# Ledger of designs, part 4: VH-VL binders against o82653r152to333

Target 1, 182 residues: o82653r152to333
Amino acid sequence: KSLNVGIIGPPNAGKSSLTNFMVGTKVAAASRKTNTTTHEVLGVLTKGDTQVCFFDTPGLMLKKSGYGYKDIKARVQNAWTSVDLFDVLIVMFDVHRHLMSPDSRVVRLIKYMGEEENPKQKRVLCMNKVDLVEKKKDLLKVAEEFQDLPAYERYFMISGLKGSGVKDLSQYLMDQAVKKPW

## First folded at step 21 (VH-VL)

Design w7
Fold by ESMFold2, fold request of step 24:
Structure w7 (fold): chain C 182 residues (1-182), chain A 122 residues (1-122), chain B 107 residues (1-107)
Amino acid sequence: as target 1 above (182 residues)
Amino acid sequence: QVQLVESGGGLVKPGESLRLSCAASGFTFSSYEMYWVRQAPGKGLEWVAIIYSSGRTIYYSDIIKGRFTISRDNAKNSLYLQMNSLKAEDTAVYYCARDTEWFTFDYYFDYWGQGTLVTVSS
Amino acid sequence: DIQMTQSPSSLSASVGDRVTITCKASQGIDNDVAWYQQKPGQAPKSLIYAASSLYSDVPSRFSGSASGTDFTLTISSVQSEDFATYYCLQHNSYPWTFGGGTKLEIK
């Protein structure tokens, strides 16, 4: 049994920290040519005969500096056409940063991925870095801001560094691997 | 050929309301985020608001203090700005502008209308 | 809100001069800066996106660069059609903000 999980979000969202916490070991983020591939393996979680493979989507949030518009457009379009191949897509953002100063690219990403249901792919919204938020009530405000996005099956409030909420996410992913058609 | 045509500007007294319209043609309007930007006579540019392609996500500048409402009608290829409780400080040329394509995750204005003048005085 | 401090507010140049205009962001904004040109009586036009990438049909004498929170627009050899007002815009975080503008005048 296997599950392919895409993790999409800005570089500072904590994708590697979360993956390392779930897997328990460091994984090299750039194991292949970074400018010639759209997907990198972040880690593999194994429990019994079940395997969850985590992939980074580096081309979707690529800074445009140093590339012509057509080169960047082709890389972004290629990455988007392959996103539907994942069984589960985790849309991750830094909730502490969002409360301080909402990132325009992150807002566009959350809305784009959450507005229309995709019957072939499960999507979840992951509010990371909750350990940095002093007033827990503020997390509820952010959840309410994004509550009307029907493509997200679940919302997770987690800390990849401290581990809060991470076991819930790991269990959800393992449950999806068991339910995956064979 | 991308075209953005603003209308609805004019002379109004303080406290009154106006609704600006921007008619779009030459592109798939429903695929683009749209903006209002203003410029007081002899002054610099001020960002007013963005509305996302679906019409559901909107951000405003602090300068309008909740008095303006941006909206869109994708069936009519039209962008609107409802301006209430107008003040002398709102006197400006108002431009509608189009962003980059939504599938890129950078924003910048790539096409601008010619603007419509709003004058608030009495 | 992120403040964009643009300098100078105006400058005079002769045809052929090298001109440099600077915007400083009040915090880190990556390369999320665009530059616009506005000629008298006209709507603004896009020059540069992503701090350094030229918009289509913009002459190569225009260039942009970034160092930390300092962003620079350079015209390597000013032409008569370049006399205009120039604006930077940050689009990293809402609300978006323009710099105050730089009027480039002939002399």
Scores: ipSAE 0.401, ipTM 0.717, lowest interface PAE 2.7, mean pLDDT 81
Fold by ESMFold2, look of step 22:
Structure w7 (fold): chain C 182 residues (1-182), chain A 122 residues (1-122), chain B 107 residues (1-107)
Amino acid sequence: as target 1 above (182 residues)
Amino acid sequence: QVQLVESGGGLVKPGESLRLSCAASGFTFSSYEMYWVRQAPGKGLEWVAIIYSSGRTIYYSDIIKGRFTISRDNAKNSLYLQMNSLKAEDTAVYYCARDTEWFTFDYYFDYWGQGTLVTVSS
Amino acid sequence: DIQMTQSPSSLSASVGDRVTITCKASQGIDNDVAWYQQKPGQAPKSLIYAASSLYSDVPSRFSGSASGTDFTLTISSVQSEDFATYYCLQHNSYPWTFGGGTKLEIK
């Protein structure tokens, strides 16, 4: 049993910290070619005959600056092709940063990925860095802000650094790998 | 051709209300985030608000302090700005603007209307 | 809120001059800066996005750069149609904020 999980989010949202916590060891950058594209593997979680592979999607938040509009359009469209190939997509953001000063690009990503259901892909919204949020009621406000996004099957409030909520996420992913095809 | 046409500007007294409209054509309006930007005569540009394509996510600048409401009607291809409790400092040309195509996360207002003047004076 | 401190507020140049306009952000904003040109009585026009990328049909004499929180618009050889007011915009975080503007005038 296997599951390919894409992780989308801004740099420093905590993608590698989360995958390292779930795997239990630090993961060096590696590449694995799928179909016609190369993806950076963040980590592999294995339990028995079940494997969850985590992939970074760096092209969506890194392809800007120095390119003309026509060039950026083609590059972004290539990166979007990769997004549709994952079994599960984790959309991850820094909830502490969001509460202080909402990142416009991140808000757009969250809404875009959450507005329309995709019958071939499950999507999850992960509010990371909850350990930095002083008032827990503020987490509920952020959850309410994004609650009308039907494409997200689950919402997770996690700390990739401290491990809060991470067991629930890893169990969810293992369950999806076992239940596949769905 | 993409076209944005603002309307509803004019002279009003302090404390009154005014509703601006922006009629959109030449593109799939419901797929784009929309903005209001204003400019007082002889002054700089000020961002007012954004409304996301579904109409559910909205952010405002601090300068309006809860007095303005952005909205959209995707069936009519129209963007609105309801302006309440108007003050002399709200005197400005108001522009509507469209975001870039949905496939990027960059924001650079690829099309602007020509603006509508709002004057608030006694 | 993120402040964008734009300088100078005005400057004079002759056709053919190199001009430089700067915006300084009050905190890190990556390359989430756009530049606009506005002539009197007209809507702003997009020049630069992502700090350094030219918008469609913008002449190559325009360029943008970033260093930390300092952002620069450069016109390598000013032309008569370039006399206008220029604005930077940060779109990294809500609320979005413009710089105060730089009026480029003919000497």
Scores: ipSAE 0.380, ipTM 0.717, lowest interface PAE 3.2, mean pLDDT 82
Fold by OpenDDE, fold request of step 24:
Structure w7 (fold): chain C 182 residues (1-182), chain A 122 residues (1-122), chain B 107 residues (1-107)
Amino acid sequence: as target 1 above (182 residues)
Amino acid sequence: QVQLVESGGGLVKPGESLRLSCAASGFTFSSYEMYWVRQAPGKGLEWVAIIYSSGRTIYYSDIIKGRFTISRDNAKNSLYLQMNSLKAEDTAVYYCARDTEWFTFDYYFDYWGQGTLVTVSS
Amino acid sequence: DIQMTQSPSSLSASVGDRVTITCKASQGIDNDVAWYQQKPGQAPKSLIYAASSLYSDVPSRFSGSASGTDFTLTISSVQSEDFATYYCLQHNSYPWTFGGGTKLEIK
């Protein structure tokens, strides 16, 4: 079984920390180029007969023309169509930073990716760096803020650095894997 | 380094046609949506049309009422606006612009040309 | 079509003043609003995207905010180079529509 996972988020989201924690094998830097985006392989998680490949998505761009609830066609032609390359998309952000100094771009990203379900892709929201948050109630507030976004199948509170909640995420990803050619 | 240069503007009579061009350089033209905005003398900005990178998706302002056609030639790094059945109210500076993009948490500015003046007068 | 009602059409201010320009959308447009500055004889310059995000080259005295269908551009302390005409743009739906513009003049 295999699964391709894309991770999208700001530079401080902790994508590399998470993948470093999760992956058993680091794959040499490989890139997959599309017309609009370059994807870097972050690592591979192997458990039994299941392989999960993680990809970074630094090349994803949001365009004015590509954003619009009433313009499905525009969305299809947006550079973000590259996300369709992944079976699962993890939208990740630093929850601590969000609490301390929220970035509107991050919020926009979260909302954009959570607005509409993709029939070919499952999306999950990962609130990372929970280890930096002192009060649990603050995490709940953030969760509440994004709870009504329909495209997210699951919400995870994790610490890629410390490993908190990562087991659940890993299990979820493994469960999403399907028998397909690598 | 990014540059947009409009051309083709001039004086025409009502009912005549004019074709504007926008020459793009300094970026991968074929990767960007391009649009036209016009501004009548002493007036505000008006969005005219947008064409996606492939050229297949196009949207127009209702103001042009189907009289204008936006097109592009990616091989020539050029954007065009064919204006037919011109009216006095079409008198304006016409700007070509690259659609704003932002890499996730990075900045990509939109760029505008300096515009070309179209004057429709009897 | 979505209408952007911009106000005021003009305002006078002195250097150091706080000024606010508002655009009201005729319907919900999320935060798909951009703000532009235009000086005479020049093409518009982008200031704000996504209602509240500054372009990197824009001074921090500029800010954008959104509340429902109300969008505001604020200059915390007007500088001499800020006297210009400002426009809001909605790009939530086609056709894109600009506000009517606000001319900021020196008092």
Scores: ipSAE 0.043, ipTM 0.612, lowest interface PAE 4.1, mean pLDDT 85
Fold by ESMFold2, fold request of step 24:
Structure w7 (fold): chain C 182 residues (1-182), chain A 122 residues (1-122), chain B 107 residues (1-107)
Amino acid sequence: as target 1 above (182 residues)
Amino acid sequence: QVQLVESGGGLVKPGESLRLSCAASGFTFSSYEMYWVRQAPGKGLEWVAIIYSSGRTIYYSDIIKGRFTISRDNAKNSLYLQMNSLKAEDTAVYYCARDTEWFTFDYYFDYWGQGTLVTVSS
Amino acid sequence: DIQMTQSPSSLSASVGDRVTITCKASQGIDNDVAWYQQKPGQAPKSLIYAASSLYSDVPSRFSGSASGTDFTLTISSVQSEDFATYYCLQHNSYPWTFGGGTKLEIK
């Protein structure tokens, strides 16, 4: 069984740290062409006959509009077309940064990806770097800020560096791979 | 044709409250993030607050120290700024502004209202 | 909070001069800078978004650029209608902040 997982978020969200913690065998980074787009494989998690492949899409998150207003609509939609090919999409952000100085682009991404249900793709919201947050109640406040976004099937509070919550995420992904199609 | 019209400004005494309104027309109001920006006489622009299209996500500037509340009524195409415990330093022209459509990741004010003057003095 | 240090605070120029004004961000903000023009008694007008892209109907004599945390607005040949106050805005992180403004005056 196999599962393709896209990870969306800013480059400093901790995507590689998370995948390094999850994988049992290091995989060399490689670019994969998917027709008109190229995505970097971050790692592969293997248990028995089940495989979860993690892909990075950093260019899409940092894309700046250099065109007039009407042109940006078409270009944004075109850039996001390839994202719908993943079985599961992890929307990941640095929750410590969010509590200190919320990144405007990240907030818009979380709301955009979470507002409309997507029956063909499962989406989860991943609050990373919880190890840097002093008060646990602040994590709950951030979760409440985003809790009513129907496209997110589940929310995870993790530390990719320290491993907190990571095994719960790994188990969730393995369960999705085994149960496909859903 | 996008229009933003502020109203509700006037002369008030310190400690009083005032509610500003911004009437929107010519676009689907419920699809846009909205802003308040202010400018004291002879001074520069100061960002005040943003409210996201659903009304649930809000960020404020530190300069208002919790005295102002931004809100919206999408059914009435209206943006509001409730200003409590007004001080002389709140004297300014208050502008409402619209951001780009939510599908873009670049924020900028693509339409501004003409502003409404709030004067706070004894 | 991210501070936007705009300079100069005022500038005198003649019609036809090349003018540059700058904003320096206190930390990295990518290209999340917009520029605005404001004439006395009027609402601000959008000039530049994404650090270097012209807003609709803005004359091509206006341009923007970025180098690290330094952002510039350039008017290649000032016209009489360009005498106004100019502001930068960072919108990378909340709270958003304007620069202090640059008043462009006729020499």
Scores: ipSAE 0.427, ipTM 0.733, lowest interface PAE 2.7, mean pLDDT 82

Design w7
Fold by OpenDDE, fold request of step 24:
Structure w7 (fold): chain C 182 residues (1-182), chain A 122 residues (1-122), chain B 107 residues (1-107)
Amino acid sequence: as target 1 above (182 residues)
Amino acid sequence: QVQLVESGGGLVKPGESLRLSCAASGFTFSSYEMYWVRQAPGKGLEWVAIIYSSGRTIYYSDIIKGRFTISRDNAKNSLYLQMNSLKAEDTAVYYCARDTEWFTFDYYFDYWGQGTLVTVSS
Amino acid sequence: DIQMTQSPSSLSASVGDRVTITCKASQGIDNDVAWYQQKPGQAPKSLIYAASSLYSDVPSRFSGSASGTDFTLTISSVQSEDFATYYCLQHNSYPWTFGGGTKLEIK
């Protein structure tokens, strides 16, 4: 079984930390490429006969011009083409930073990726760096903020650095793997 | 480093034509929408036109519609503005600009050239 | 077309002053507003996107806010390098339209 996982988020989201924790070994080979973007391999997780490949997604090609009412639909559709390469897309962000100083770009990304389901791709929202949050109840506030986004199948609260909640995420990904050539 | 360099400006008479060019470097030109903004001497900014990355989608200001044509050559990393039937009121500094990518998280998100002056006078 | 009415057209201030520039949209445009700074002989520089978000290189004394169709750019404490002309831009729909500009001058 195999699964291709894309991780999208800002630089401070902790994508590399998570993959390092999950995989234990960085892999540089087998990058995926679209017409305009090359996706860097972050790592490969292998358990038994199941392989999960993690890829970095540098960002969406949404521009200022893409927010006009006349073009919004077309822009949304076009943006999906760059991320549809993956069976599962993890939208990741620093939940601690969001609580302290939210970035509108991150919020926009989360909402955009969660707005409409993609029939070819499962999406999950990953609130990372929970270890930095002193009041756990604040995590619930953030979860509530994004709870009504239909495209996200699952929500995860994790610490890629400390490993909290990562087991659940790993299990979820393994469960999404399908029989196909590696 | 992102660079946008306009060229082609100069003095022309009313009714004449002029073609502006914008040479882009330091980024994947074909992935960005590009637009022109002009500024008459001592006046404010005025949006002129925008062309999407593929070149298939274009929008114009009503003021220049029918007279100006925006185009691009992605292979040459170049943006163009063909200006026909120029009028005195078209006198302005013309800026080439890259549209902002909202999810890049770069230090700089949008870029403008230094502009090229077009003077239309009898 | 969407009009962006910017006010005031000119403003005199001293270093250390708090300055507010307003742009009113003729119709609802969500937060599709950007602010630019332009100094004489230079191209405009981006300050704010999405009505209230600062670009990375913009000093924290700059801020943007939105209320309905009213958008404001605020400089909490004007510095000598802030004397320039400021423009708002709506990009909610085409044609894109700029405000008339506000020239911030030394008092």
Scores: ipSAE 0.044, ipTM 0.664, lowest interface PAE 2.9, mean pLDDT 87
Fold by ESMFold2, fold request of step 24:
Structure w7 (fold): chain C 182 residues (1-182), chain A 122 residues (1-122), chain B 107 residues (1-107)
Amino acid sequence: as target 1 above (182 residues)
Amino acid sequence: QVQLVESGGGLVKPGESLRLSCAASGFTFSSYEMYWVRQAPGKGLEWVAIIYSSGRTIYYSDIIKGRFTISRDNAKNSLYLQMNSLKAEDTAVYYCARDTEWFTFDYYFDYWGQGTLVTVSS
Amino acid sequence: DIQMTQSPSSLSASVGDRVTITCKASQGIDNDVAWYQQKPGQAPKSLIYAASSLYSDVPSRFSGSASGTDFTLTISSVQSEDFATYYCLQHNSYPWTFGGGTKLEIK
């Protein structure tokens, strides 16, 4: 039983620290080649006969530097085609940063990934760095801010550094791997 | 062709309220984030607010938070700005603006309305 | 909030001159800067996005660059139609903020 999980988010959202916490073992860099993008393996979680592979999604948060729209549109669409290969996408952001000074690109990413369901793929929204948030009720306000996004089947409030909420996420992913095909 | 038309500007006294409208056409309004930007006569541009496509995600400039409310009606292809407790400093041309195409993660205003003038004077 | 300090506030140039306008951000904002041109009596028009990329139909004499928190708009050879006021905008973090503007006047 296996599950391929893509993690999308800005640098410094805590993607690698989360995967390291879940798997407990750093994995040497490997790649999954696609027609357009090489996706780097962040880690592998194994429990019994079930394996969850985590992938970074480079190239999706890069700034564009062309003249006019022509090359930008093709590059963005080509890169996004590659992420359809994952069984589950984790959309991850720093909720502490969001409460202080919302990152415009991150807000757009959350909305873009959450607007339209993809029948080939499950998506979850992961609010990381909850250990830094002073008023925990503010986390519910952020979740409510994004509640009308039908593509996210579940929300996770976690700390990749402290491990808070990480067991719930890993259990969810293991459940998805066991239940495949859905 | 994309068109944004503001209306509702006029002369009001300090402390009064005014509601601006922006009628949108030529694009799928419900798929785009929308903005208000203002400019006092002879002064620079000031960002006022953004509202996301669903109408539920909203951010305001600090100078107007608590007094202005941005909203949208996707069925009517319309954007609104409710301005309460108006002050002389709110005198400006108010522009409705559309964000870039939704598939990019780079922002800039690719279409602007003609603006509507709000004058707050005793 | 992120402050965008734009300089100079005004400058005069002759046709053919090279002009440089600077915005400095109060903190790191990556390349999340756009530049706008506004002629008298008109709504602003987009010039530059992503600090250095030209918007559609913008003449190649316009260019943008970034170094740390310093962002520049350069007009390599000013033309008579370039008389206008120019603004930078940071869109890295909400709330978004414009620079104060630079009025380019023909000598």
Scores: ipSAE 0.476, ipTM 0.759, lowest interface PAE 2.5, mean pLDDT 82
Fold by OpenDDE, fold request of step 24:
Structure w7 (fold): chain C 182 residues (1-182), chain A 122 residues (1-122), chain B 107 residues (1-107)
Amino acid sequence: as target 1 above (182 residues)
Amino acid sequence: QVQLVESGGGLVKPGESLRLSCAASGFTFSSYEMYWVRQAPGKGLEWVAIIYSSGRTIYYSDIIKGRFTISRDNAKNSLYLQMNSLKAEDTAVYYCARDTEWFTFDYYFDYWGQGTLVTVSS
Amino acid sequence: DIQMTQSPSSLSASVGDRVTITCKASQGIDNDVAWYQQKPGQAPKSLIYAASSLYSDVPSRFSGSASGTDFTLTISSVQSEDFATYYCLQHNSYPWTFGGGTKLEIK
């Protein structure tokens, strides 16, 4: 079984930390070129007969409003077209930073990616860096803020650095894998 | 240290042509959409045209469509506006600006040049 | 084309006053609205993007909000340096369109 996972989020979301933790062994950086974008392979998680490949989303930019392009021509020419190629998309952000100094662009990204389901892609919201949050109640507040977004199948609270909650995420991803060539 | 410097403005007669240039520095020019905005004396801002980073996607305001041509040379970090069949109504300060439909969590999306004055008068 | 109806065209205020400028879009444009400040003899300066987000160098007395097709720029307490002309911009669809502008003058 195999699964292709894309990770999207701001630079401080901790994408690399999470993938480093999950992969355990660093795989040599490989690049996958699509018709519109080149994605870097962040790592590969293998358990038994299941392989999960993680891809970075370099060059993926947000619209000023936090929403995607509505212009069809522009849509085809930008890196966002490649986002639809992933089986699972992880939308990730720094939950601690959100609590201390929320960035409206990040909020809009989260809402945009969660507003409408993609029949060909599962999306999950990953609140990262929970280890920096002192009060658990604060995490619940953030979860409540984004709880009604229909496109997100699952919500995860994790620490990519320390590994908290990562096991659950890993298991979820493994469960999403389908029989196909690696 | 982003800089945009317009040039090419001046006094012309109706029906004549003029080519404006915008020299960009301090950023990766080829990665950004660039656009022109003009402002007639004592009037408001008016969007003129935009050209995407690749140069393949272009949009014009209806009022200048067919007369003006926006183009870019990424190798020279330059944006251009070829203005043909100029009219008195085209008299304005012309600003070049960097704008991205997309941003990379940078707080500075828009940069404007100082503008160059185009005066169309008989 | 999308029209941005900006109001008022001019406004007089004193230092310390709260002022509000409004732009109404002729149709839905999400939050694809930017606000600019322009002082005489200068190029426009970006104030707000995405309808309600301030650029980093913009004082906190400035704020933007959106409700449907109504967009507002608010200065909570006008300062002497705030007297200028303000413009809204929709960039949701081409052609991009500016509001007519609002000149904020000293009362």
Scores: ipSAE 0.029, ipTM 0.613, lowest interface PAE 4.4, mean pLDDT 86
Fold by OpenDDE, look of step 22:
Structure w7 (fold): chain C 182 residues (1-182), chain A 122 residues (1-122), chain B 107 residues (1-107)
Amino acid sequence: as target 1 above (182 residues)
Amino acid sequence: QVQLVESGGGLVKPGESLRLSCAASGFTFSSYEMYWVRQAPGKGLEWVAIIYSSGRTIYYSDIIKGRFTISRDNAKNSLYLQMNSLKAEDTAVYYCARDTEWFTFDYYFDYWGQGTLVTVSS
Amino acid sequence: DIQMTQSPSSLSASVGDRVTITCKASQGIDNDVAWYQQKPGQAPKSLIYAASSLYSDVPSRFSGSASGTDFTLTISSVQSEDFATYYCLQHNSYPWTFGGGTKLEIK
C-alpha cells in the first residue's frame, strides 16, 4: 500500500519537525516536478507493507485578496492545482503562535483549503506545537474557530517536536493508504 | 531585487501620441497582472488600466478608454501604454505596478515603479 | 463604478498620536481593499492588502480593519517618518478606484 501526503503551511508550522519525528528513514532529498511546481520529498514512512511519502510544498502561495477578486474557476488554473496531486493534504500551522499573534495569511490559508472538499483528496488540519500551549481551553478555542470548514476530514492537535498526537496522525495516514506500486 | 522601471515620458502637445514602457526584472513577469496608475501634479492616484498575465484580459478606466492601449511582451518582460489623442488632463506621473495576486509565506511584497512624467501642453 | 470616499482629506498630528483614516465604499466590496503610503516625490508604497493584512516590511503600528463597507487605516503611534499622504484602493470590481487621499501633516 502507498500514500502520497502533501504538507502545506507557513515556515514556522513545524513541517520538518513532524516529518523527522514520523519518518524512520530519511530518503535523500529528491525533488519531483509537477506541471506547475516542484515538490521536495521530506521523507518516507514505512510500516509493514505500507509506505507513506511526505512532500513539502514550498512553491504554494496564498492569494493577496480573499474571496471575490478572482472567481473560483481561477483556482483550478492556478498554482494550487498542484496540491490535488496528493492523496492526503495536511494543512499545518503553529497553534501557539496563532493564539499569541495570529497571522491573517495563515488563517486565510486554513479557510481557503477548508472551503471546499476535493473528491480525490482528503484534507486534514494539524494544529502543531501544542506543547507550547499551557491551557487546554485555548486549544479548544482554536479548534472552534476552524470547526466549520467542510473540506477537513479530521483535525489533529500535535507536537511534531515532542511527538504528542503524532501516533494518531500516523495511524490515520496508514489507514488512508491504497494498494498501488511503491 | 524586483524592479520596475518606467520610461517614455516627456512633453507633448494635445492630440499627439506617446508610448510608455515599463521594464520588469527580478520576478517571473509572465505570471503577474500588471497595471498603470497615474497621478496628476498635486492630485491623487488614479487607476488607468490592467492587463492580465496572459494578455488576454484587459480593463480600462472610463477616462482613458478608447484612447489608451495597455499591452505586454512577456518575452521582453515589458509592459506598455500606448497613449493616443492626449489631452492636457492626461498630464501626470505614470506608474507601472505589479498586481501581486499570490504571496509566499516568506515573500510578501508589492511593487511600483518610480514613475515617468507625461506633460501635455500647448 | 464603486466610489471610495476617503476621510479626512487632511489631518495634523504629533509624534505619538493615534491616527485613523477611513474609506467608505459605495457598495459591498468584500475585503478587497489596499492601503498605500506616498511621500513627496516618491512612488506609492504598499502598506496593507486584503483590508487588514500588513505587508512584511510594514511596521506593526499600522493596522487595517473592515466593517461592512467601512475600511479603516490606523496608526497607533505616529512616527516622524509617517507624515505622508495615504490612499485606499478598492480592487473588487473594475474600474479600480482610489480614495481621494489623506495628507497626514505634522502639527
Scores: ipSAE 0.021, ipTM 0.620, lowest interface PAE 5.6, mean pLDDT 86

